# VHH binders against F-box protein At4g00755, part 2

Target 1, 377 residues: F-box protein At4g00755, of Arabidopsis thaliana (Mouse-ear cress) (q8lg03)
Amino acid sequence: MDFVNNLDTDTSLSILSCLDDPSDIVRASAVSRSWRQFVVKYSLSKNLCLKLFHQLSNVDHIIETSNDRNGESSEAGSSSLMDTRLLEKEHRAFALLARGCMSSPIESCIADAIRASSTDNYPVESILNTLEKRDRIGRTPSYWSSTGQHKTTVPESLLYKLIGDLCLITEVSIHPFQAYFQRGHPIYSSHYVRFRLGHEKDNSPHYNNSQDKKGEPGKSSIESNYVWTYTSQEFSMAQENRLQSFQLPEPVLCIGGYLLVEFLGRVQTQEMDGQYYICVSHVKVEGRSLAKSFRVENVDDNGKFGLKVLSYNDPKKMEEMDAEAGQDMDAEAGQSQLRNLEQLLNLLHRHPLDVVDYVWPDESDDEYAESEDEAEP

## First folded at step 4 (VHH)

Design A6 (from d6 with S103A; framework vhh_enristomig)
Fold by ESMFold2-Fast, scan of step 4:
Structure A6 (fold): chain B 377 residues (1-377), chain A 119 residues (1-119)
Amino acid sequence: as target 1 above (377 residues)
Amino acid sequence: EVQLLESGGGEVQPGGSLRLSCAASGFTFSTYDISWYRQAPGKQREWVSTITSSGSTNYAESVKGRFTISRDNAKNTLYLQMSSLRAEDTAVYYCARVKYSGAYYFDYWGQGTLVTVKP
């Protein structure tokens, strides 16, 4: 029995509005033409998306590429036909968005490291070191270090560009740095970590058009160039040498593609200078990137934006097509190799390639041996 | 060639004073943090004091209030003024250059100077 044809509009809408899963609404639209027309007419996919992600109320307009309409061209018609076409356009875009948010693979979502609030000994102890799952490169420690501070209350932050302008973030993981070569194996961490998601301010230079070097401290503050639309709770950081994962209570849709990691409450002083440092060896972000299906255009100061649909093809199928085009099937490994070369070149620019041993004070030897080749210019 | 040369070690009686010097050459001394370390027979190497390029000073709790670290950038020289010396201060004292301020890494060490506190 087709209850959409046999019940009044209010009763049918009440029944269909009980569907809390976007995929159920998409399946309902495939049952019959009447069900599809009802789903489109009452904007069920859009309304469910707005219920799940309130930021989507800021979609000002939707832009589609013509090829995704299977060669459909529409001439100007009656106002009711034009209204129906607008509703169909909204249904297509929001149904794709719902599918992306629910079915896109969970993956590493950091595209690039932009800058830190401060950096000690740039470029050796830069944010770029946090992109790799390691605490050393050969005999040289690999970590980001803030500059030293006397006050525990001075915060630090790390800024990242996410893969795509729309990314559903589920988890952020932080590996504090433990100085294995120092007496007492100090962990230079913070008491709390907090996450912000957002976009560049209107009229600010885009990262891709920036003349600043990657990972280099900027001449303007991070706050002057970005708008933070989401701020997480403060998560307690355990003072342990391990990758610590912070799952967000609900997945968060990032519009604009920027993540700020804030470190709050300094814990560890360096014995030799008495200053507090915050050091991180690795940052990982997990989520669902919608980069293959969507772009965000013209985010204004009120948060309104244009949603551009790049393709209605299944993002999973697009990923398979990219793999078949001869791309490295392990793109993360390829990026890691490029980052390793960039980091090595930065080290070689300031320091010739010398092999130096870090002596752990807890390892006693009857003989201390020194070699004459232990110096870098 | 980078070089650190300690001097001023010797024998003193308990309660006495001694001044150590570290002469630096082969690098821009004023831009580096420099530390004093010591090692007593049968013990691990112990950090004593650091002076930063900006002139800020820090001390191990065992020497705080008794030792004073200072630097003369014009002479490329580091000093450690030791007062109220105790038998437990007997050690070889080393000057060390800090390469990285974060998670302190030392790239050059001196040969050391022996301080003996005898009755």
Scores: ipSAE 0.011, ipTM 0.468, lowest interface PAE 8.9, mean pLDDT 77

Design A7 (from d6 with S103T; framework vhh_enristomig)
Fold by ESMFold2-Fast, scan of step 4:
Structure A7 (fold): chain B 377 residues (1-377), chain A 119 residues (1-119)
Amino acid sequence: as target 1 above (377 residues)
Amino acid sequence: EVQLLESGGGEVQPGGSLRLSCAASGFTFSTYDISWYRQAPGKQREWVSTITSSGSTNYAESVKGRFTISRDNAKNTLYLQMSSLRAEDTAVYYCARVKYSGTYYFDYWGQGTLVTVKP
């Protein structure tokens, strides 16, 4: 029965406001014209999204890319017609956004490594090594190392770009590096790890417009170029050679697509110099990327932003099509190989010996497989 | 005070053999990777071989099958057994302490020992 036609507005709104599943609101809008008009008029999809993710109150405007399909659109209409079109646009966008946040598959969400707070022996021991699930390449160790410190209280950090500007993050995993080539096989880790999510500062260059090399130490501090909108608790790091997973208490919506991993409290000194080091072999982030459906534009210093809708197609169907084509898997393999070649070329160019004097150990499939098994049980 | 001291160099005929030694002091030898490098007259330094703290070995392609690197942790000594020596093996041979495994970053070098292969 159609109670929206038979009850007063306040009673109908009270009943429909009890819907806490975005899909139920979408279904309600499909029951009849009266139900759809009511759902759109009272912004039920938007209101539910704001209850689930308060950061979405910072959506300043919505941009749909349908203009190209419709051709030139001249909106000459009354303010009432424009209000209705805006409410319909909000309903579509927030309904899709809610679907993405609630039902998109959980996947690996790191797109790129940006930089570390410090790097020893750059570029060989750079943050780029943490993108791959390994602690060695053949006989050569693969890890990121901070520079040495005498004080235990000096923090270190690793900065990553996430897949897309809008991601719901559920879990971050860290594999500390165990120096299997040193006596006693010390683990160079930290007492605690903390995560921050955020965006680039309004007047900072975007990472893809930066003239800095990937993983290269920047001239300005990370704090001067980024705004952190979420900071996690300090998670205790077990002093163990294994991939350690840190599940966030609640999934966190990242607007802007940047993750900072902070390492707090140095644990292990190097026998040679008595200095504290922090080393990491792998970092993995899991969540729901909304990159196929949304982009974020012009995030200001107050957190206000434009939400650009790229496609109303189901993100799961898009991902299935990409997986079936094998394009994403091929691209990941290619990127991994290109990163390995880039690291090797950087080593050759920065080596004090002429390139003719350079000989690098061969990678073996057996050693690679063994190190991968050791890295992830 | 960290020190590396090479010995065992000399003159040898082509096809001959030599054993080089590197005596280490001032640090815990057993925890470090140690490398052999060489520098021929008028040429840049060339990596020859590395032995890790765990005993794993690696060699430059030019010496593979002819040279053998080994270590004696009880004596704090590194060895390079050289066989089937050729004129192009003529160089000053240096022992170098690897600061970080898998890199070409060295924090201490020896004085070197001269190997001359003369026909």
Scores: ipSAE 0.000, ipTM 0.107, lowest interface PAE 19.0, mean pLDDT 75

Design A9 (from d6 with S101H; framework vhh_enristomig)
Fold by ESMFold2-Fast, scan of step 4:
Structure A9 (fold): chain B 377 residues (1-377), chain A 119 residues (1-119)
Amino acid sequence: as target 1 above (377 residues)
Amino acid sequence: EVQLLESGGGEVQPGGSLRLSCAASGFTFSTYDISWYRQAPGKQREWVSTITSSGSTNYAESVKGRFTISRDNAKNTLYLQMSSLRAEDTAVYYCARVKYHGSYYFDYWGQGTLVTVKP
């Protein structure tokens, strides 16, 4: 039976508001013109998005880069017709947004490493080392290290730019670094990790136009330059040399495209100086990037922003085209190879052709030389 | 180009004092751990002292209480204040940039500066 035509508005809303799948809302809008008008009039797609992600209440306006798919812009019209046009625009944008959030493939979402709260021996032990799944390049260790601290309570953080301005984040993975070249093979980690998602403060130009070098310690504190709209629980970090995955209790929509990883509670002192260090070999973020369909404009300090729709093409069809082309996969492989080449060139540049010697004053020199020739005793 | 240049060596009487300097260029000095090493004629190189990027210091037992390592990040300069010098402190003193945190692996060495404590 046709619910919309045969039931009162409140009853129809009650029934149709139970739809929690974007495909069901699209099917409802295809039943008849009355159902289509009802879906648009009562903003069912927008309401679904707001129910899933409360942050979407901060959308100030929607920008479409081409003529509307279902309607051309009109210079003349009544205020009532203009309201209808706005509702249709919202329906299109939020229906696409809901599909993206629920149906986009889960992929690696880090675009770039921005900076760390501190860095020891920059640039050798920089945050840039955390982008690749390794703890060494040949015989050379690959990790990020904080500077030393006497207090266990001083936190450290790593800042990343995510792929696109709009990302649904499901999981963050951290690989602590084990110093295989030091006596006792210590793991320099923290008791807890916490994740924050947010955007740049002050509507400043994208990080590509900033004066800060990627991975370089910044002149300004991270806290003063960013607004954090989400803060996770403190997850316990196991003191183990393995990639540890932290599943967020619910997927989190990141508006603005920045992730902060905070390390809390220092665990391991260094034998040489007695200070606490935190070291990480790899950071991975998994989620759904909406970069192919959306851009976010003008995020203000109150979190209000413009949602720009780039394409109404089916995201699944776009993914199929990308997979069939294979060229975009080559771009990711090429970027990884470029990072590896840059790291290798940096290592070769910092390893002079002259032999690098180690010297350790130890009573077991013979044992050290025989068993740990390439590692610190 | 990464460069470390030591200075301040010379001849001194037993019980005397000297201050060695190491001028660093071609890298961000403030972010690195830097060490002093020495090598006496016909002997192996010996670690003397390390100062971390955060300013923490450590010393070889043979020099503890007599030598003080310090750094001036504004001047990109490392110092070694030596006091109560002994004949066994006679050596060429080298400044070395630490390659990995907490390690005794070094990627750049200075040319050295000679300290002679006359017997």
Scores: ipSAE 0.012, ipTM 0.393, lowest interface PAE 8.6, mean pLDDT 77

Design B1 (from b7 with D101E; framework vhh_8fcz_2)
Fold by ESMFold2-Fast, scan of step 4:
Structure B1 (fold): chain B 377 residues (1-377), chain A 121 residues (1-121)
Amino acid sequence: as target 1 above (377 residues)
Amino acid sequence: QVQLVESGGGLVQPGGSLRLSCAASGFTFSDYSMNWVRQPPGKGLEWVSGISGSGSSTTYADSVEGRFTIIRDNDKKMVYLQMTSLKTEDTAVYYCAAGYEILTGYYRDYEGQGTQVTVSS
């Protein structure tokens, strides 16, 4: 059975190259010292990772922190293989990376909303509203709205920062916004949606040097500040008031931690002004974040980067959630009145003086009644 | 006729507090969300905070969350902005707005002068 010792290198490599699960290569390295030395010497973990995720060919170098306990200082028999230390380092990093990509739990991967291509009524209808699974806050609708356009071909986009610099993305979900407060309950959506993954051009993402407020429309094009390394197919959007999930055909490794959602082909005009709008109430991204184990440093013009290993230990399960993200609004008595109120608030936006003359339907049980005592002293 | 009258601004030292008031008339106050918007010297309009018509829901800009509190009194037709831990960056003319009218640029000019808040260096 010990074919690594009994067969030539090419035959052994051919047999072990049939392993397509990174965990099997790790298990092979645990069989004996000879098997481990073979796995390390021929970079089997790295080669499998590159086969599964070609983007990893852009790893220029690996940085390990000296504070991590890895047990190598007490490793029996490895002193005779001091010349393989660099290969051992590479084996450890790619084995951990493969485990993360294949076995980490699928979770929500958006860290922050960065900006939209345009925003109507900033900041009330900003991209920030898409971070939470809701379409209203009390009596006020909650959604992102583009500015109006006369042409159907003008695209819009939403830019997000993902949790960590390495994230394996499996699915993006979009909830179009239905204007329940407008006549006909129009859904302001697009015919298609497309996704891009990438990184910042300047290789140094940090909030301290931002010229724009979070969610604020920027004066420079989004394309001028980012490099997109992956672009998806155009997915068809159903014109329905529901969370729509778009599963990527293959999981995509995002290096740099940015996601762009592009909306293509405007569908719905607003009756008030005849212009096309695109509105979204929620965006969710699911994938495997590697933030607890890795950081990406110095992404250059050719896409090459440094892979920094933070820890080889199992990640501690720390529950760090935005308090606002886990809250749902319950349906309550007075939905018809709430809808009419939201419609009046929308009309106030367009015709403030005319809104105060609008009357509620008399048949509503939740109709507002003014107190005679409300008169101003 | 819809009228909104802001008051309560003034000069305050960094770390200080101010309470702004807005008196509303000419519409059914409890039916409309109320907002505070500010304009710093030489800059555009910046939304600060919003409160639903019933007062059950409030929202804040990131720059003021934890420092400012929006309150309304529907019986008195008043909305207030309680400001604490004031910073020099909070220096601006503060305006109140019913619903979304002020945020959309439909009206370029505010009704009234707003109320000036100046945080000294």
Scores: ipSAE 0.000, ipTM 0.104, lowest interface PAE 19.2, mean pLDDT 72

Design B12 (from b7 with G99S R108S; framework vhh_8fcz_2)
Fold by ESMFold2-Fast, scan of step 4:
Structure B12 (fold): chain B 377 residues (1-377), chain A 121 residues (1-121)
Amino acid sequence: as target 1 above (377 residues)
Amino acid sequence: QVQLVESGGGLVQPGGSLRLSCAASGFTFSDYSMNWVRQPPGKGLEWVSGISGSGSSTTYADSVEGRFTIIRDNDKKMVYLQMTSLKTEDTAVYYCAASYDILTGYYSDYEGQGTQVTVSS
């Protein structure tokens, strides 16, 4: 029996609102024309998305960029036709969005390191060092260092750009830096770490339009350029040389694609100057990036934004487009830096030794094994 | 225009102490890490110690760790190497060198005149 035609609207809506899987909503819309019209009219896909993430109520308008929609020949018409087309557009966009939020694979989500609140000895001890799973290159330590402070209460922060501008973040991992070359092998960390997710402020310089170098300090306050829409609890940092993983209680939807890591409560002074430092060797972020399906446009001061829906392109065509993106300028820069390091090490070590032993004393993938092993106390 | 001038070397007995000084000019001193490098008689260059631009981070070669301390005074544009428990193996000409980025290489000529340290008795 077709209950959508035979029951009152409230009863039918109650039954269909029990569908929690985007696939079930799509299947319901395929049962009959009446079912499809009901699913579209009562915004079931949109309601599912809002149930998952209330921030999606801030979608101001939807932009479809797909040229693959066959059979649509007219976008002009009466107000009632436009209302129907808008509801159908919402159904398609929110159904795709719900599927992305529930079914996208967990992956590494950092695209770029942007800047730190402070940096000691720029650019050697920059935030860029935190992108790599290492604490040294040959005999040279690799880490980010804040500048020194006399007060324990001065916070530090690291700013990252996420892959895409719509991401669900599940976990952030931090590896504190242990100064293995200093007496007592001190760990320069913080008592607590806290995470914020957000977007660029209206009228601020955009990441893509910025002429600032990556990791470059002193150009602008992080707080003056960004709006933080989510702030996590303060997680306790163990004072241990290992990668520490901080699982968020629920996946957090980031609209705008920026992550701030805040370090709170300084714990370790340097013996030489008596000042407090915070140092980090690695930062890793895991989540679900929706970058292949969506973009976010024009986030205003009230959090309203445009949701741009990308076409479901052939995966091979997308891979071909990515391959045709041209030369990897970062890889070319990295190769130049590697040559300069080799020249420096040859200059410093003018004795007959294997240069490989100086550049990479340990290439083990197990360098951070201690961060994953549960040690009995 | 970049100049590094080392001083403070001399003859000292084993177990003794010396403080080396390096005066920097011609660049923004606090933007650069500073290093001490030495050349023993008849041998190649050996890196000894490094200090970050602010002075917050220091590194030492295994052969000198616990015996030498590198310090800097950014107001005076000076870097120092405090040497204690000196050994005959520490006999060398000591040079200071500025580095903007370890991956970019040296900014100044490390083979300047240096300062001679001789440990004997």
Scores: ipSAE 0.000, ipTM 0.115, lowest interface PAE 21.0, mean pLDDT 73

Design B13 (from b7 with T59Y; framework vhh_8fcz_2)
Fold by ESMFold2-Fast, scan of step 4:
Structure B13 (fold): chain B 377 residues (1-377), chain A 121 residues (1-121)
Amino acid sequence: as target 1 above (377 residues)
Amino acid sequence: QVQLVESGGGLVQPGGSLRLSCAASGFTFSDYSMNWVRQPPGKGLEWVSGISGSGSSTYYADSVEGRFTIIRDNDKKMVYLQMTSLKTEDTAVYYCAAGYDILTGYYRDYEGQGTQVTVSS
């Protein structure tokens, strides 16, 4: 059906606006030049993406990392041509972004532990202990502990860096710590837990440029260095020694890659000193990381940012290959590097990541239609 | 002049087979992936299948996996869609399109006139 050439603009837009799957919009754009230009001209991929994730209205500009020769002729300097190129760039970026948010596998998303609001007996009882699914290493307990407090209302928090600057978060899981080495085996937890997602402030000391040691109580407050763009409801914590999963009512897109876990309402006193403590053995975050395809740059005070596209390769195929390679690499502890390489090569031959024929060389592209003066890819 | 000419459509009974053909001209055929997309009556566009420029890799929509086979002949500048075990829901106009990455929308688009496939008793 070539209805774009046969129907008025309003009717065509109405029909194509019924596409609510980003992959359908991309497939529509692949049908013909007329369909592609219509999808691009009316920003259908961008509009759907913004409809699904309103935070993406804060994309100020798009940067494509692989910028080969964009030779400027007198024709390439026209305002109209530059506007068309901008719309095409937006189409590519937002189509990839929407696909990532809707189709990428759900994975563990914590990259690193940054700091806690307080830490008792640092560094032994630091936030770094929460990265692993354990409450002990041999005979040594493994957990994070706040400092003691007499008031139940003093909150505590744990700050994490997520994998990538752009991550769709679906679930956060917390394992309270039970002190198996204390009389009565008390569970040091909170009544409620709340989650915040956000980014660094423009003038804050960056994660990699911090002079503070990882997990060490910082010289600056967490509030002074970060901007929180999302705050969850307060979830009730069961007072039980188990991993407790908190599903967000809707997946939340984190721009900037930081997660704050807040613990509210102290429950358990320590017999020795009568003070309230909050202790956690494990924190897990699940979501869709877009780190392989995107970076976020220059987040300003108004939340506007640059979206940097790293690759237009299919991130789902890359993730499937990574998962298969990881599964085979985990097969049989103590195997040799040569065997692991053989398994990886077998997977690559089965499901090649860079099927060059699926993404043909850009330099072989033909100029076919009149008045289509675009830069060579 | 770029041209894509589809043929091979027709009326076929459920469970039957049909081969669609697409003849390409006016561009370097082996440099482009080729795709089949379809539009059922009263519904939106649906991508069906794709084949890499060399023919070494093929891709299928879940709804047709195992029933359809995409093949290309670069010497003859042809792409084919072999359809087996046809269902009434396969009724659609089928289009041939050139493009290297249909998921990201970075492609060189060419569209033929389409060929009608009707699956009914």
Scores: ipSAE 0.000, ipTM 0.102, lowest interface PAE 23.3, mean pLDDT 73

Design B17 (from b7 with A98K R108E; framework vhh_8fcz_2)
Fold by ESMFold2-Fast, scan of step 4:
Structure B17 (fold): chain B 377 residues (1-377), chain A 121 residues (1-121)
Amino acid sequence: as target 1 above (377 residues)
Amino acid sequence: QVQLVESGGGLVQPGGSLRLSCAASGFTFSDYSMNWVRQPPGKGLEWVSGISGSGSSTTYADSVEGRFTIIRDNDKKMVYLQMTSLKTEDTAVYYCAKGYDILTGYYEDYEGQGTQVTVSS
């Protein structure tokens, strides 16, 4: 516990710089005042974060919550005191951030569906259908469909908002849609899937149409409004009716909270029109959301941003407190119910002579009701 | 800009035959499926038959399977519906439609003006 006092600074720094666990750096800072001062002075927590996630070099400044305890600003050697306060602030923020990235529980990270590159029969076959783990709602199939294409090389994409502005993504899962009610039960999928993570462009005009409905095809291309800071390999998609999980080779820190799923190489034509379609029944994203601890402010076009700390409480302890605060009012079940209602309302906004009436060429219920009434005494 | 012109309807006795024609213009005909849909008096639209862009795949409603045949001529930009063993319940205005898929609910373009088929003794 005394080598910091017994060795020169360069030797001590070399030894402590070998710590790869953020918990070990925090423990080192708790050993003694001298060790804490050393950890803070040489920015060990920040340096570890930068080694693990180089994107964190883009943190311009750190903002603590509006209710932060600041105490008095005393003026005994003001410049040295100010430097120490900034280093301590960095230590706290990066230690929490490293812990969040390495130790937070893996959870479902999609907050919302934004839009698709194209949508057939909107709103019935919208991207919103991919948020739920199902391929049908009662009698009605539930999936997203692209519009038809003649060429196999035309890509399609689905855009999602992740939970929070900082999210460490580990896995993306895709369930292709099998048209169980079509002849031959075709699976409308792609040869490959690729993932991009990024943020909205800072220079995007404030003329962005905030009145755009969720899942509605937009007037602007997805590519023009977003900056993609990470692009995955192309993963092979098996032509099978199952949820397929694609684990990223290394966890990826998403700054800005947007995920683009790209479908490459069309494989299945539709019998009726001879065109290629891509259909998906479910998309799931797993990772570690830092939304409870952090917000991101002012992401510029170079990726620089302000890191706002919301809470220094352990996210795992917050989850334990939430779990013990009564049997969870199923937040996931509640969210799924709201999405089910939204999808139902989308179907109901269509006129009674809609697509569903044409899919099954049954005679009007009114005709059968009339004949039943005639048969009654 | 898409134009579909149906013809060939008329009055026919039960058990009779008719051939309907649809002339298409304003789009790349061979790239799209073509369909026949009908509207009986006082009822909604009912899908009857479909044919893929190449003509290699055909589909039929259960009520007409074995009695109707859909064919296309991509060089002439024509779709035909050969109707045999006609029944009184086949009485309807018949329309051709571009890109309608009854199974997926895909409906891309408008129906034409239609052609009246009346089956009565």
Scores: ipSAE 0.000, ipTM 0.109, lowest interface PAE 20.3, mean pLDDT 73

